# VHH binders against Tyrosine-protein phosphatase non-receptor type 20 (PTPN20), part 23

Target 1, 254 residues: Tyrosine-protein phosphatase non-receptor type 20 (PTPN20), of Homo sapiens (Human) (q4jdl3r159to412)
Amino acid sequence: IMQEFMALELKNLPGEFNSGNQPSNREKNRYRDILPYDSTRVPLGKSKDYINASYIRIVNCGEEYFYIATQGPLLSTIDDFWQMVLENNSNVIAMITREIEGGIIKCYHYWPISLKKPLELKHFRVFLENYQILQYFIIRMFQVVEKSTGTSHSVKQLQFTKWPDHGTPASADSFIKYIRYARKSHLTGPMVVHCSAGIGRTGVFLCVDVVFCAIVKNCSFNIMDIVAQMREQRSGMVQTKEQYHFCYDIVLEV
Below, E stands for the ipSAE of ESMFold2; O stands for the ipSAE of OpenDDE; V2 stands for 0.75 times the mean of E and O plus 0.25 times the DockQ between their complexes.

## First folded at step 14 (VHH; framework vhh_7nfr_2)

Design E4 (from D3 with S106Y; at its last look DockQ between E and O 0.89; V2 from the best seeds 0.00; counts 0 for: framework grips)
Fold by OpenDDE, look of step 14:
Structure E4 (fold): chain B 254 residues (1-254), chain A 124 residues (1-124)
Amino acid sequence: as target 1 above (254 residues)
Amino acid sequence: QVQLQESGGGLVQPGGSLRLSCAASGFTFSSYRMSWVRQAPGEGREWVSSISSSGGSTDYADSVKGRFTIARDNVKNTLYLLMDSLKSDDTAVYYCAKEGSWTLDYYPDYFDSWGQGTQVTVSS
């Protein structure tokens, strides 16, 4: 397992980071060293505006799985985030981080704080229709209105709340349930998956989701190949050796 | 048919205590994890506590840790929630919930059965 991880680190990845490195876009990145490839970045609108997000397509056993991996929104990029979600017709957001971890903001609150008051953005109005706080994750149902057209979109957010700041979840079972719930909830567009940087926990989610789908379909899978595909499309996917090992551990639990 | 029926709710002053009960029928109670979930007015549902099928493992929301105790009697098919040091913020309808059975290919809902709930009001 560790040899595989090291081998993945040594692979030359295709793509450039020109868009993310533009002076006007630098402030839109949470981390300076975590950028999308130009070839796989998610363009916004007709002008192809910038957001730190990547299309991820994983092929396994003849089936393609389609995701958007992205960083946790900044205050200044919340509107861009929702634009991305709506433009891609995504109905599920998987959030694998808390807003604050270790006293550091890891993701800005991009949803309403109450059922009564919507979040007012420049181009969107986000309503919280309902929510359920579970033992390991939170389910939020949103109605998102595009102000210019009046068009409304239903979006479900699933936030995993029990991933520690360092390491991996103590309960593999809890994360399994979370991932399967997200998959079950998915209806349209690419599933939007984010943590803080959009590569570590996000990568684990994508990998394990594909693996579970493979198992259910009685298809073969290779974790190294899956992660390699991800890294070709977003640098650093499955960020740490512990995370990589966790992917294997989860498989043993099923 | 799965049936869950809560009881024991009521009006209590801050700092007071209540004991909730949930009578279960229509399934093998001892084979399933059980939970308490509450819903305050105008809010969503919030997980409060869970207990393993055998009762050997328990977990609590941070907001109730040290104050609430979940227990079960598998002979009586009854789930309990002992609530001590109650606060105004604990005011809610409290539901008994049965956790679903999970496999990779069968994933119903997190909770597959609910009671009707019992009202707990903490007020001076």
Scores: ipSAE 0.920, ipTM 0.966, lowest interface PAE 0.4, mean pLDDT 95
Fold by ESMFold2, look of step 14:
Structure E4 (fold): chain B 254 residues (1-254), chain A 124 residues (1-124)
Amino acid sequence: as target 1 above (254 residues)
Amino acid sequence: QVQLQESGGGLVQPGGSLRLSCAASGFTFSSYRMSWVRQAPGEGREWVSSISSSGGSTDYADSVKGRFTIARDNVKNTLYLLMDSLKSDDTAVYYCAKEGSWTLDYYPDYFDSWGQGTQVTVSS
């Protein structure tokens, strides 16, 4: 497993990061060195404005799984984030972080805090229609309305709250159930998945989701190949050898 | 048909205690993990506590840990929640909930059966 991870780390990928490195876009990145490739970045609107987000298509056993991997939104990018969700017709957001972990801000609170008061953004109004706090994750149902057109759709956000400050979960069971719930909730568009940087826990989520879909369909899978596909489309997906090993550990738990 | 009936709610002062009960029928009660879930006025549902099918393992939300005790009686098919040191924030309708069976291919809801709920009001 370690040899596989080292091979993935040594592979030279030729992609470029010009859009994310432009001075006008540097403040839109949570981490200066974690950027989407120009070729796979998610464009905003007709002018193809910048957001730190990547399309990821994973092919396994003749099936294609479509995601957006993105950083946790910043205060300055909340409008951009909701624009991305609406323009791609995504109905599921998987958030694999708490807002603050170990005293460090990991992601801005980009949704309305109560059922009574919508989040008012420059171009959007986001209503929290319902929520359910479960043992391992929180389910939030949103209605997102573009102010200029009245266009709206429903979005389900699933926030996993039990990833430890360091390492990976000691028990895989809760994370497995979370992933399967997210998959069963999916109806339209790419599944939007983020943690803080959008590469570590996000990479684990995508890999395991594809593997479980393959298991259900009695199809073969190769974790190294899945991670390699992801890394071609967003640099550094599955950040650490421990996270890579965890992808194998989760599969064995099933 | 699965039936869950809660009782034991009421009006109490801060610092008071209540014992909630949930009578279960229509399924093999001893085979399922059971939970208490609450919903305050104008809020979403919040998981409170769970107990394993045998009763050997319990879990609590941070907001109630040390104050609430979940228990079950698999002979009487009854789930309990002993609530001590009640606070105004504990005011809610409390539901008895049955965790759904799941497989990799089937997980349509986290909880598949609910009671009607019992009101707990903590007022100063």
Scores: ipSAE 0.629, ipTM 0.862, lowest interface PAE 1.4, mean pLDDT 90
ESMFold2 (binder alone), look of step 14: mean pLDDT 81; pTM 0.811

Design E5 (from D3 with S101P; at its last look DockQ between E and O 0.86; V2 from the best seeds 0.78)
Fold by ESMFold2, look of step 14:
Order: C-alpha cells, then structure tokens, then sequence
Structure E5 (fold): chain B 254 residues (1-254), chain A 124 residues (1-124)
C-alpha cells in the first residue's frame, strides 16, 4: 500500500495554476500552495471568475462520479461559494472539518447561525430550514435564494464533526455511515465536498464513496487508480500516507 | 408497528434531577441501539445519548456528559435517561429514538422511529 502512495507522490503531472496565482486571486486561497489546476477549476458566472475549487470526475466500471472538491470558504469567499453551489445545481455539501480545530480556523462559518435569521450575502439569502445534530455529523437543510431573480435551490449540508485533529478516525463505522448518507442525499449536480484545504479528508471521502458504490454494484475497483484520477484533476488529493492507508482500512471493514 | 412512549418529564429547578422512561413495543427491543434526542423551542433536534442493544456501551453528547446516564431494561422493554444537575439549557422536549438496521447497500436512515416526546423544563 505504501509503495502505491510513494508512486503517486513521485508522479509529475502536467498542469498549471495561473488563475490561482494571479495577484488578485491570491487572497481567495486559504493556502497559497494548494490551488486548482486551470484546466479543471470551477468558474464563477459568465466572466469565469476564480474560486479555489476543482471539478473531479472519477470513472469506475463504466460509471462516472461527479464532484466539486474545494477549500473551506474564507470570509471573503462566502458569496462565491454559494454562487458556485447554485450555478452547478448541487444539492449536497459534505463538510469534513470543524470550523476551528486545535485553535486554528479551518473553515469560516458560511451558513445561517439560526433558524430565525437568514444569512444575508451580497447576492444571496440563505435560509436554514431545519437541522439535526447527530452523534458524528450534523444535517442542515438550506434554501438559497438569489436576490436579483428570486431563483431558489434546496441544499443539504452534512458536516462530519468527529475527524480527529491529527490522523484519521479510530472507528471507520461512523465515517462509513456519513458517506452513505451523503450519497443517499444526492439528487442533482456534483456533490460539493470540502475540508480545510479541499485535498486531504476530501480526497478520502471521494475515494471511499466511489469504492462503496462499486461494492454495492458488485463491481471492481482500484484505490490507487481512483486516487490517481483525482490527483490529475486537483493536485495532492489524499494528502498523507495515513489517509491513503485509511481508504484501504475503511473498505476492508466492509 | 413500532411504538415508543416517553414519560417522566416535568418542571424542575436548576440543579434538580429527573428520570425519563420510554416504553417500547412492536419490535424486538433488545436487538436495537436506542437513543435520546432533544429539541428546544424553535431549534433543531440534538442527539443526547445512545446505548447499545445489550446495554454494554454508552455514548453521550459533550453537553450532558457526566450529568446524564442512559440505561435500558431489555426485560421490560424500557429505555431510561437519568438527568442530574439540570441546567436551563437542558429545557427541551426529549424524544426516545430507535436506530434502524443498516448495511453498506441500504443508505441508512439514522433513526427510523420516534416517540411523541416528554417536556423537560428547567426554570431559574
């Protein structure tokens, strides 16, 4: 397994980061060295404006699984984040981080704080319609309204709250249920998945989701191939050897 | 036909105690993990505590850990929540909830059955 991870780490992939490296876009990146490839970045609006997000298409057994892998929104990119969700018709956001971990801000709170008061953004109004706090994740149901058109979209956000500050979850069971619940919730558009940087925990989520879909269809899968596909579309997906090993561990428990 | 009925709620002063009960019928109670979930007025539902089918393993939300104790009696088909050192923030309707069975290919509903709830009010 570790030889596979080393091979993935040593591979040189052609790709450019010109949009993310533009001076005007550098403050839109949570981490200066974690950027979307120009070829797969998610454009915003007709001007194809910048957000740190990548389309990811994973093919396995003739099936295609479509995601947006993105960083945890910054205060300055909350409007952009919701624009991306609406424009891509995504109905599921999987958030695999707490807002603050180890005293460090990992993701800005980009949703309404209560059922009573919607989040007012420049171009959008986001309503929290309901929520449920479960043992390992929180389910939030939103209605997102574009102010200029009145167009609305329903979005379910699923926040996994028990990923440890370091390493991977000790119990795979809770994360398995989280991933399957997210897949069950999916109806439209690419599934939007983020952690802090949008490559580590996000990469694990995408890999395991594809593998579980393959298992239930009695279809073959190859974790190294799945991770390789992801890394061609967003640099560094599945960030550590421990995360890579966890993909195998979680699948073997099933 | 699963039925869950909570009881034991009421009005209590801060620092007080209550014992909630949930009578279960219509399923093999001893085969399922059971949970308490609460909902404050105008809020969403919040998981409080869970207990394994045998009673050998328990879990608690951080906000109640050390103050609440979950228990079950598989002979009487009854779930319990002993609530000590109650605070105003504990004011809510408390629900008994049954976890559904799930497998990899079932796309689980986290809880598949709920009681009607019992009101707990902690007034300062």
Amino acid sequence: as target 1 above (254 residues)
Amino acid sequence: QVQLQESGGGLVQPGGSLRLSCAASGFTFSSYRMSWVRQAPGEGREWVSSISSSGGSTDYADSVKGRFTIARDNVKNTLYLLMDSLKSDDTAVYYCAKEGPWTLDSYPDYFDSWGQGTQVTVSS
Scores: ipSAE 0.591, ipTM 0.844, lowest interface PAE 1.5, mean pLDDT 90
Fold by OpenDDE, look of step 14:
Structure E5 (fold): chain B 254 residues (1-254), chain A 124 residues (1-124)
Amino acid sequence: as target 1 above (254 residues)
Amino acid sequence: QVQLQESGGGLVQPGGSLRLSCAASGFTFSSYRMSWVRQAPGEGREWVSSISSSGGSTDYADSVKGRFTIARDNVKNTLYLLMDSLKSDDTAVYYCAKEGPWTLDSYPDYFDSWGQGTQVTVSS
């Protein structure tokens, strides 16, 4: 397993990060060293504005799985985030981070604080219709209204709350339930998946989701191959050895 | 048909205690994890506690940890929630919920069955 991980590091293809490195876009990145490839970045609107997000397409056993991997929104990029979600017709957001971890803001609240008051953004109004706090994750149901058109979109957010700041979840079962619930909830567009940087926990989610789908369909899978595909499209996917190992551990439990 | 029926709710003063019961029928009770979930007025549902099928493992929300105790009697097909040191913030409708099988080949809801709930009001 460790050898595989090391081999993956060697296979990293040089990509171009021109968009992410533009002076006007630098402030839109949470981390300076985590950027989308130009070739796979998610363009916003007709002007192809910048957001630190990547299209991820994984092929396994003849089936394609389609995701958007992105960083946790900054205060200044919340509007861009929702634009991305709506433009791609995504109905599910998988959030694999807490807002604050270790005293550091990892993701800004891009949703309403209460059921009674919507989040007002420049181009969008986000209503929290309902939520459920579960043992390991939170379910939030949103109605997102585009102000210019009045069009409303239903979006479900699933926030995993039990991933420690360092390491991997203590309970593999909890994360399995989370992933499967997300897959069940998915209806349209690419599933939007984010953590803080959009590569570590996010990568694990994508990998395990594909693996579970493969198992259900009685298809073969290769974790190394899946992660390699992801890394071709977003640098650093499945960021640590521990995370990579965790992917294998989860599979052993099912 | 799966049936869950809560009982034991009521009005209690802060610091008081209540014992909730949930009578289960229509399924093999001993084969499933069970949970208590509560919903305060104007709020979403909040997981309170869960217990494994055998009763050997229990979990609690941080807000109730040390105060609430979940238990089950698989012979009687009954789930319990002992609530001690009740606070005003514990006021809610409490639901008994059955967890789904959580097999990979099934896409169940997290909770596939709910009771009607029992009202717990903590007020001075």
Scores: ipSAE 0.927, ipTM 0.968, lowest interface PAE 0.4, mean pLDDT 95
ESMFold2 (binder alone), look of step 14: mean pLDDT 81; pTM 0.807

## First folded at step 15 (VHH)

Design F1 (from D3, 15 letters changed; framework vhh_7z1x_3; at its last look DockQ between E and O 0.89; V2 from the best seeds 0.00; counts 0 for: pae E 2.03 > 2)
Fold by OpenDDE, look of step 15:
Structure F1 (fold): chain B 254 residues (1-254), chain A 124 residues (1-124)
Amino acid sequence: as target 1 above (254 residues)
Amino acid sequence: QVQLVETGGGLVQPGGSLRLSCTASGFTFSSYRMNWVRQAPGKGLEWLSGISSSGGSTDYADSVKGRFTISRDNAKNTLYLQMNSLQPDDTAVYFCAKEGSWTLDSYPDYFDSWGQGTQVTVSS
């Protein structure tokens, strides 16, 4: 397992980061060193505006799994985030971070804090229709209205709340339930998955989701191959050796 | 048919205590993790506590940790929630909820069975 991880680290990844490194786009990145490839970044609108997000396509056993991996929104990028979600017709957001971890803002609230008051953005209005706080994750149901058209979009957000600041979840079962619930909830578009940087926990989610789908379909899978595919499309996916190992550990639990 | 019936709710003063019960029928109670969930007015559902099938493991939300105690009697098919040091913000409808059977092949609801709920009101 460790050898695999090391091998992945040594691979030269294709792609350029020109868009993310543009002066006008630098402020839209949460981390300076975590950027999308130009080839896989998610363009916004007709002008193909920038968001730190990547299309991720994983092929396993002849089936393609389609995701958007993205960083946790900044205050300044919340509107862009929802634009991305709506433009891609994504109905599920998997959030694998808390807003604050270790005293550091990891993600801005891109949703309303109450059922009573919507989040007003420049181009969107986000309503929280309902939510359920569970032991390991939170389910939020949104109605997102595009102000220009009045079009409404239903989006389900699942926030995993028990990933420690350092390491991996203590309970593999909790994360399994989370991932499966997300998969169950998925209906349209690519599943939008984010943590803080959009590569570590996000990568684990994508990998494990594909693995579970493979198992359900009685298909073979290779974790190294899956992660390699992800890294070709977004640099640093499954960021740490512990995270990589956790992918294998989860498989042993099922 | 799975049935869960909560009892024990009522009006209590701040600092007071209540004990909720949930009687289960229609399934093998001892085979499932059971949970307490509440819903306050104008708020969503909030998980409070869970207990393993055997009763050997318990978990609590931070909001109730140290104040609430979950327990079960499998011989009686009953789930309990001892609530101490109740506060006004504990006012809610309290539900017992059965977890679904989680397998990779199934997509169960997280909670596949609910009781009707019992009202708990904490007020001076």
Scores: ipSAE 0.923, ipTM 0.966, lowest interface PAE 0.4, mean pLDDT 95
Fold by ESMFold2, look of step 15:
Structure F1 (fold): chain B 254 residues (1-254), chain A 124 residues (1-124)
Amino acid sequence: as target 1 above (254 residues)
Amino acid sequence: QVQLVETGGGLVQPGGSLRLSCTASGFTFSSYRMNWVRQAPGKGLEWLSGISSSGGSTDYADSVKGRFTISRDNAKNTLYLQMNSLQPDDTAVYFCAKEGSWTLDSYPDYFDSWGQGTQVTVSS
């Protein structure tokens, strides 16, 4: 397993980060060195404006799984984040981080807390319809209304709350149930998946989701190939050797 | 038809105790993990505690750990929640919930059956 991860780390992947490196976009990145490739970045609107997010398509057994991998929104990018979700018709957001971990802000609170007061953004309004705090994750149901058209879109956010500050979960069971629930919830558009940087825990989620789908369909899969596909579309997906090993650990528990 | 009936709610002073019961029918109670969930006024649902089908394993939310104790009696098809050291923030409707069956091939709701709930009010 270590040899596979080292091989993935040694690959030279041709790709450019010109949009993310523009001075005007620097403050839109949570981490200065974690950027989307120009070729796969998610554009905003017809002007193709910048957000730190990547389209990821993973092919296995002739089936394609479509995701947006993105960083945890910054205060300044909350409006951009919701625009991305609406423009791509995504109905599921998988958030694999707590807002604050170890005293460090990992993701700004980009949704309304109150059932009574919506989040007011420049172009749209986000209503929290209900929420459920479960043992390992929180389910939030949103209605997102574009102010100019009155168009409404339902979005389910699933926040996994039990990833430890360091390392990976000791037990795979809770994360397995989380991923399966997220897949059940999917109806439209790419599944939007983020952690803090959008490459580590996000990469684990994507890999394991594809593997679960393959197992259910009695199809073959190759974790190294799945991670290699991801890394071609967003640099550094599955950030650490421990995360890579965890992908295998989860599969063995299934 | 699955039926879950909660009892034992009421008014209690801060620091007091209550014991909730949930009587189950319409399914094989001993085959399922069972849970307690609450909803405070103007809030969403909050999972509190779960217990394995045999009763051998229990889990608690941080907000209630050390104060609440879940148990079950499979011979009586009854789930219990002993609540001690109650605080005003514990004021809520408390629900007994049956966890859905989970397999890779199925995608059930997290909880597939609920009771009507029992009101717990903690007030001086």
Scores: ipSAE 0.530, ipTM 0.818, lowest interface PAE 2.0, mean pLDDT 89
ESMFold2 (binder alone), look of step 15: mean pLDDT 81; pTM 0.806

Design F2 (from D3 with S50G L104F; framework vhh_7nfr_2; at its last look DockQ between E and O 0.78; V2 from the best seeds 0.75)
Fold by ESMFold2, look of step 15:
Structure F2 (fold): chain B 254 residues (1-254), chain A 124 residues (1-124)
Amino acid sequence: as target 1 above (254 residues)
Amino acid sequence: QVQLQESGGGLVQPGGSLRLSCAASGFTFSSYRMSWVRQAPGEGREWVSGISSSGGSTDYADSVKGRFTIARDNVKNTLYLLMDSLKSDDTAVYYCAKEGSWTFDSYPDYFDSWGQGTQVTVSS
């Protein structure tokens, strides 16, 4: 397993990061060295404006699984994030981080604080219609309204709250249930998946979701191939050898 | 028919204690994990505590850990929540909830049965 991870780390992938490295876009990146490839980045509007997000298409057994892998929004990119969700018609956001971990901000609170007051952004109004706090994850139902057109979109956000500060979850059971619930919830557009940087926990989620879909359909799968496909479309997907090993551990428990 | 009936709620001063009970019938109580869930006015539902079917394993939301104790009596088919050191933020309707059966190939609701709830009010 470790040899596979080392082989993935040694593979040179040709790709450019010109858009993310532009001076005007540097403040839009949570981490200066974790950037989307120019070829797969998610454009905003007709001007193809910048957000730190990548389209990911994973093919397995003739099936295609479509995602957006993105960083946890910054305060300055919350409007851009909701624009991305609306323009791609995505109905599921999987958030695999707490807002603050170990005293460090991992993701800004990009949704309404309460059921009573919508989040007022420059171009959007986001309503929290309902939420349910479960043992391992939180389910939030949003209505997102573009102010200029009145166009409305329903979004379900699923926040996994029990990823440990260090390493990976000791119990795979809760994360398995979370991933399957997210897949059940999907109806339209790419599934939007983020953690802090959008490559580590996000990579684990995408890999395991594809594998679980393959198992249900009695199809073959290859974790190394799935991660290789992801890394061609967003640099560094599945960030550590512990996360890579966890992909195998979680699959074996099914 | 699955029936869950909560009792034991009421008005209490901050720092006080209450004991909630949930009488269960219409299913094999000892076969299912059970939870307490609360809902404050104008808020969503919040899981408070859960207990395994045998009672051997318990867990608590961080907001109540060290203050609340969940227990069950599988002979009397009753679920309990002992609430100590109550705070105004604990004011809510408390529900007894039966966890659904989950398997890899199914996507059931997390809880498949609920009680009617019992009001807990913490006020000075």
Scores: ipSAE 0.573, ipTM 0.839, lowest interface PAE 1.7, mean pLDDT 90
Fold by OpenDDE, look of step 15:
Structure F2 (fold): chain B 254 residues (1-254), chain A 124 residues (1-124)
Amino acid sequence: as target 1 above (254 residues)
Amino acid sequence: QVQLQESGGGLVQPGGSLRLSCAASGFTFSSYRMSWVRQAPGEGREWVSGISSSGGSTDYADSVKGRFTIARDNVKNTLYLLMDSLKSDDTAVYYCAKEGSWTFDSYPDYFDSWGQGTQVTVSS
């Protein structure tokens, strides 16, 4: 497993990060060293504006799995985030981070804090229709309205809340349930998956989701291959050896 | 048919105690994890506590940790929630919930069965 992980690091192909490195876009990145490839970044609108997000397509057993991997929104990029979600007709957001971890803001609230008051953005209005706090994750149901058109979009957010700041979840089962619930909830567009940087926990989610789908379909899978595909499309996917190992651990629990 | 029936709710003063019970029928109670979930007026549902099928493992929301105790009697098919040091913020309808059967052959709901709930009101 460790050898595989090391081998994956060696395969990191130099990609072009021109868009992310543009002076005007630098402030839109949470981390300076975590950027989308130009070839796989998610363009916003007709002008193809920038967001630190990547399309991820994983092929396994003849089936393609489609995701958007992205960083946790900054205060200044919340509107862009929702634009991305709506433009891609994504109905599920998997959030694998807390807003604050270790005293550091890892993600801004891009959703309303109450059922009573919507989040007002420049181009969108986000309503929290309902939520359920579970043992390991939170389910939020949103109605997102585009102000210019009045078009409404239903989005489900699933936030995993028990991933420690350092390491991996103590309960593999909890994360399994989380991933399966997300898959069950998925209806349209690419599943939007984010953590803080959009590569570590996000990568684990994508990998395990594909693996679970393969298992359900009685298809073979290769974790190394899956992660390799991800890294070709977003640098650093499955960021740490512990995370990589965790992918295998989860599979053993099934 | 799965049936869950909560009881034991009521009005208590802050600092008071209540014991909730959930009578389960229609399924093999001892084979499933059970949870208590509460819902305050105008709020979403909040998981309060969970217990493994055997009762050997318990967990609690941070908001109730140290105050509430979940237990089960698999012979009596009953789930319990002991609530001590009750606070006004504990006011809610409390539901017992059965966790779904998580298999790779199905996509069950996280909780596939709910009781009707029992009202707990903490007020001076």
Scores: ipSAE 0.918, ipTM 0.964, lowest interface PAE 0.4, mean pLDDT 95
ESMFold2 (binder alone), look of step 15: mean pLDDT 81; pTM 0.812

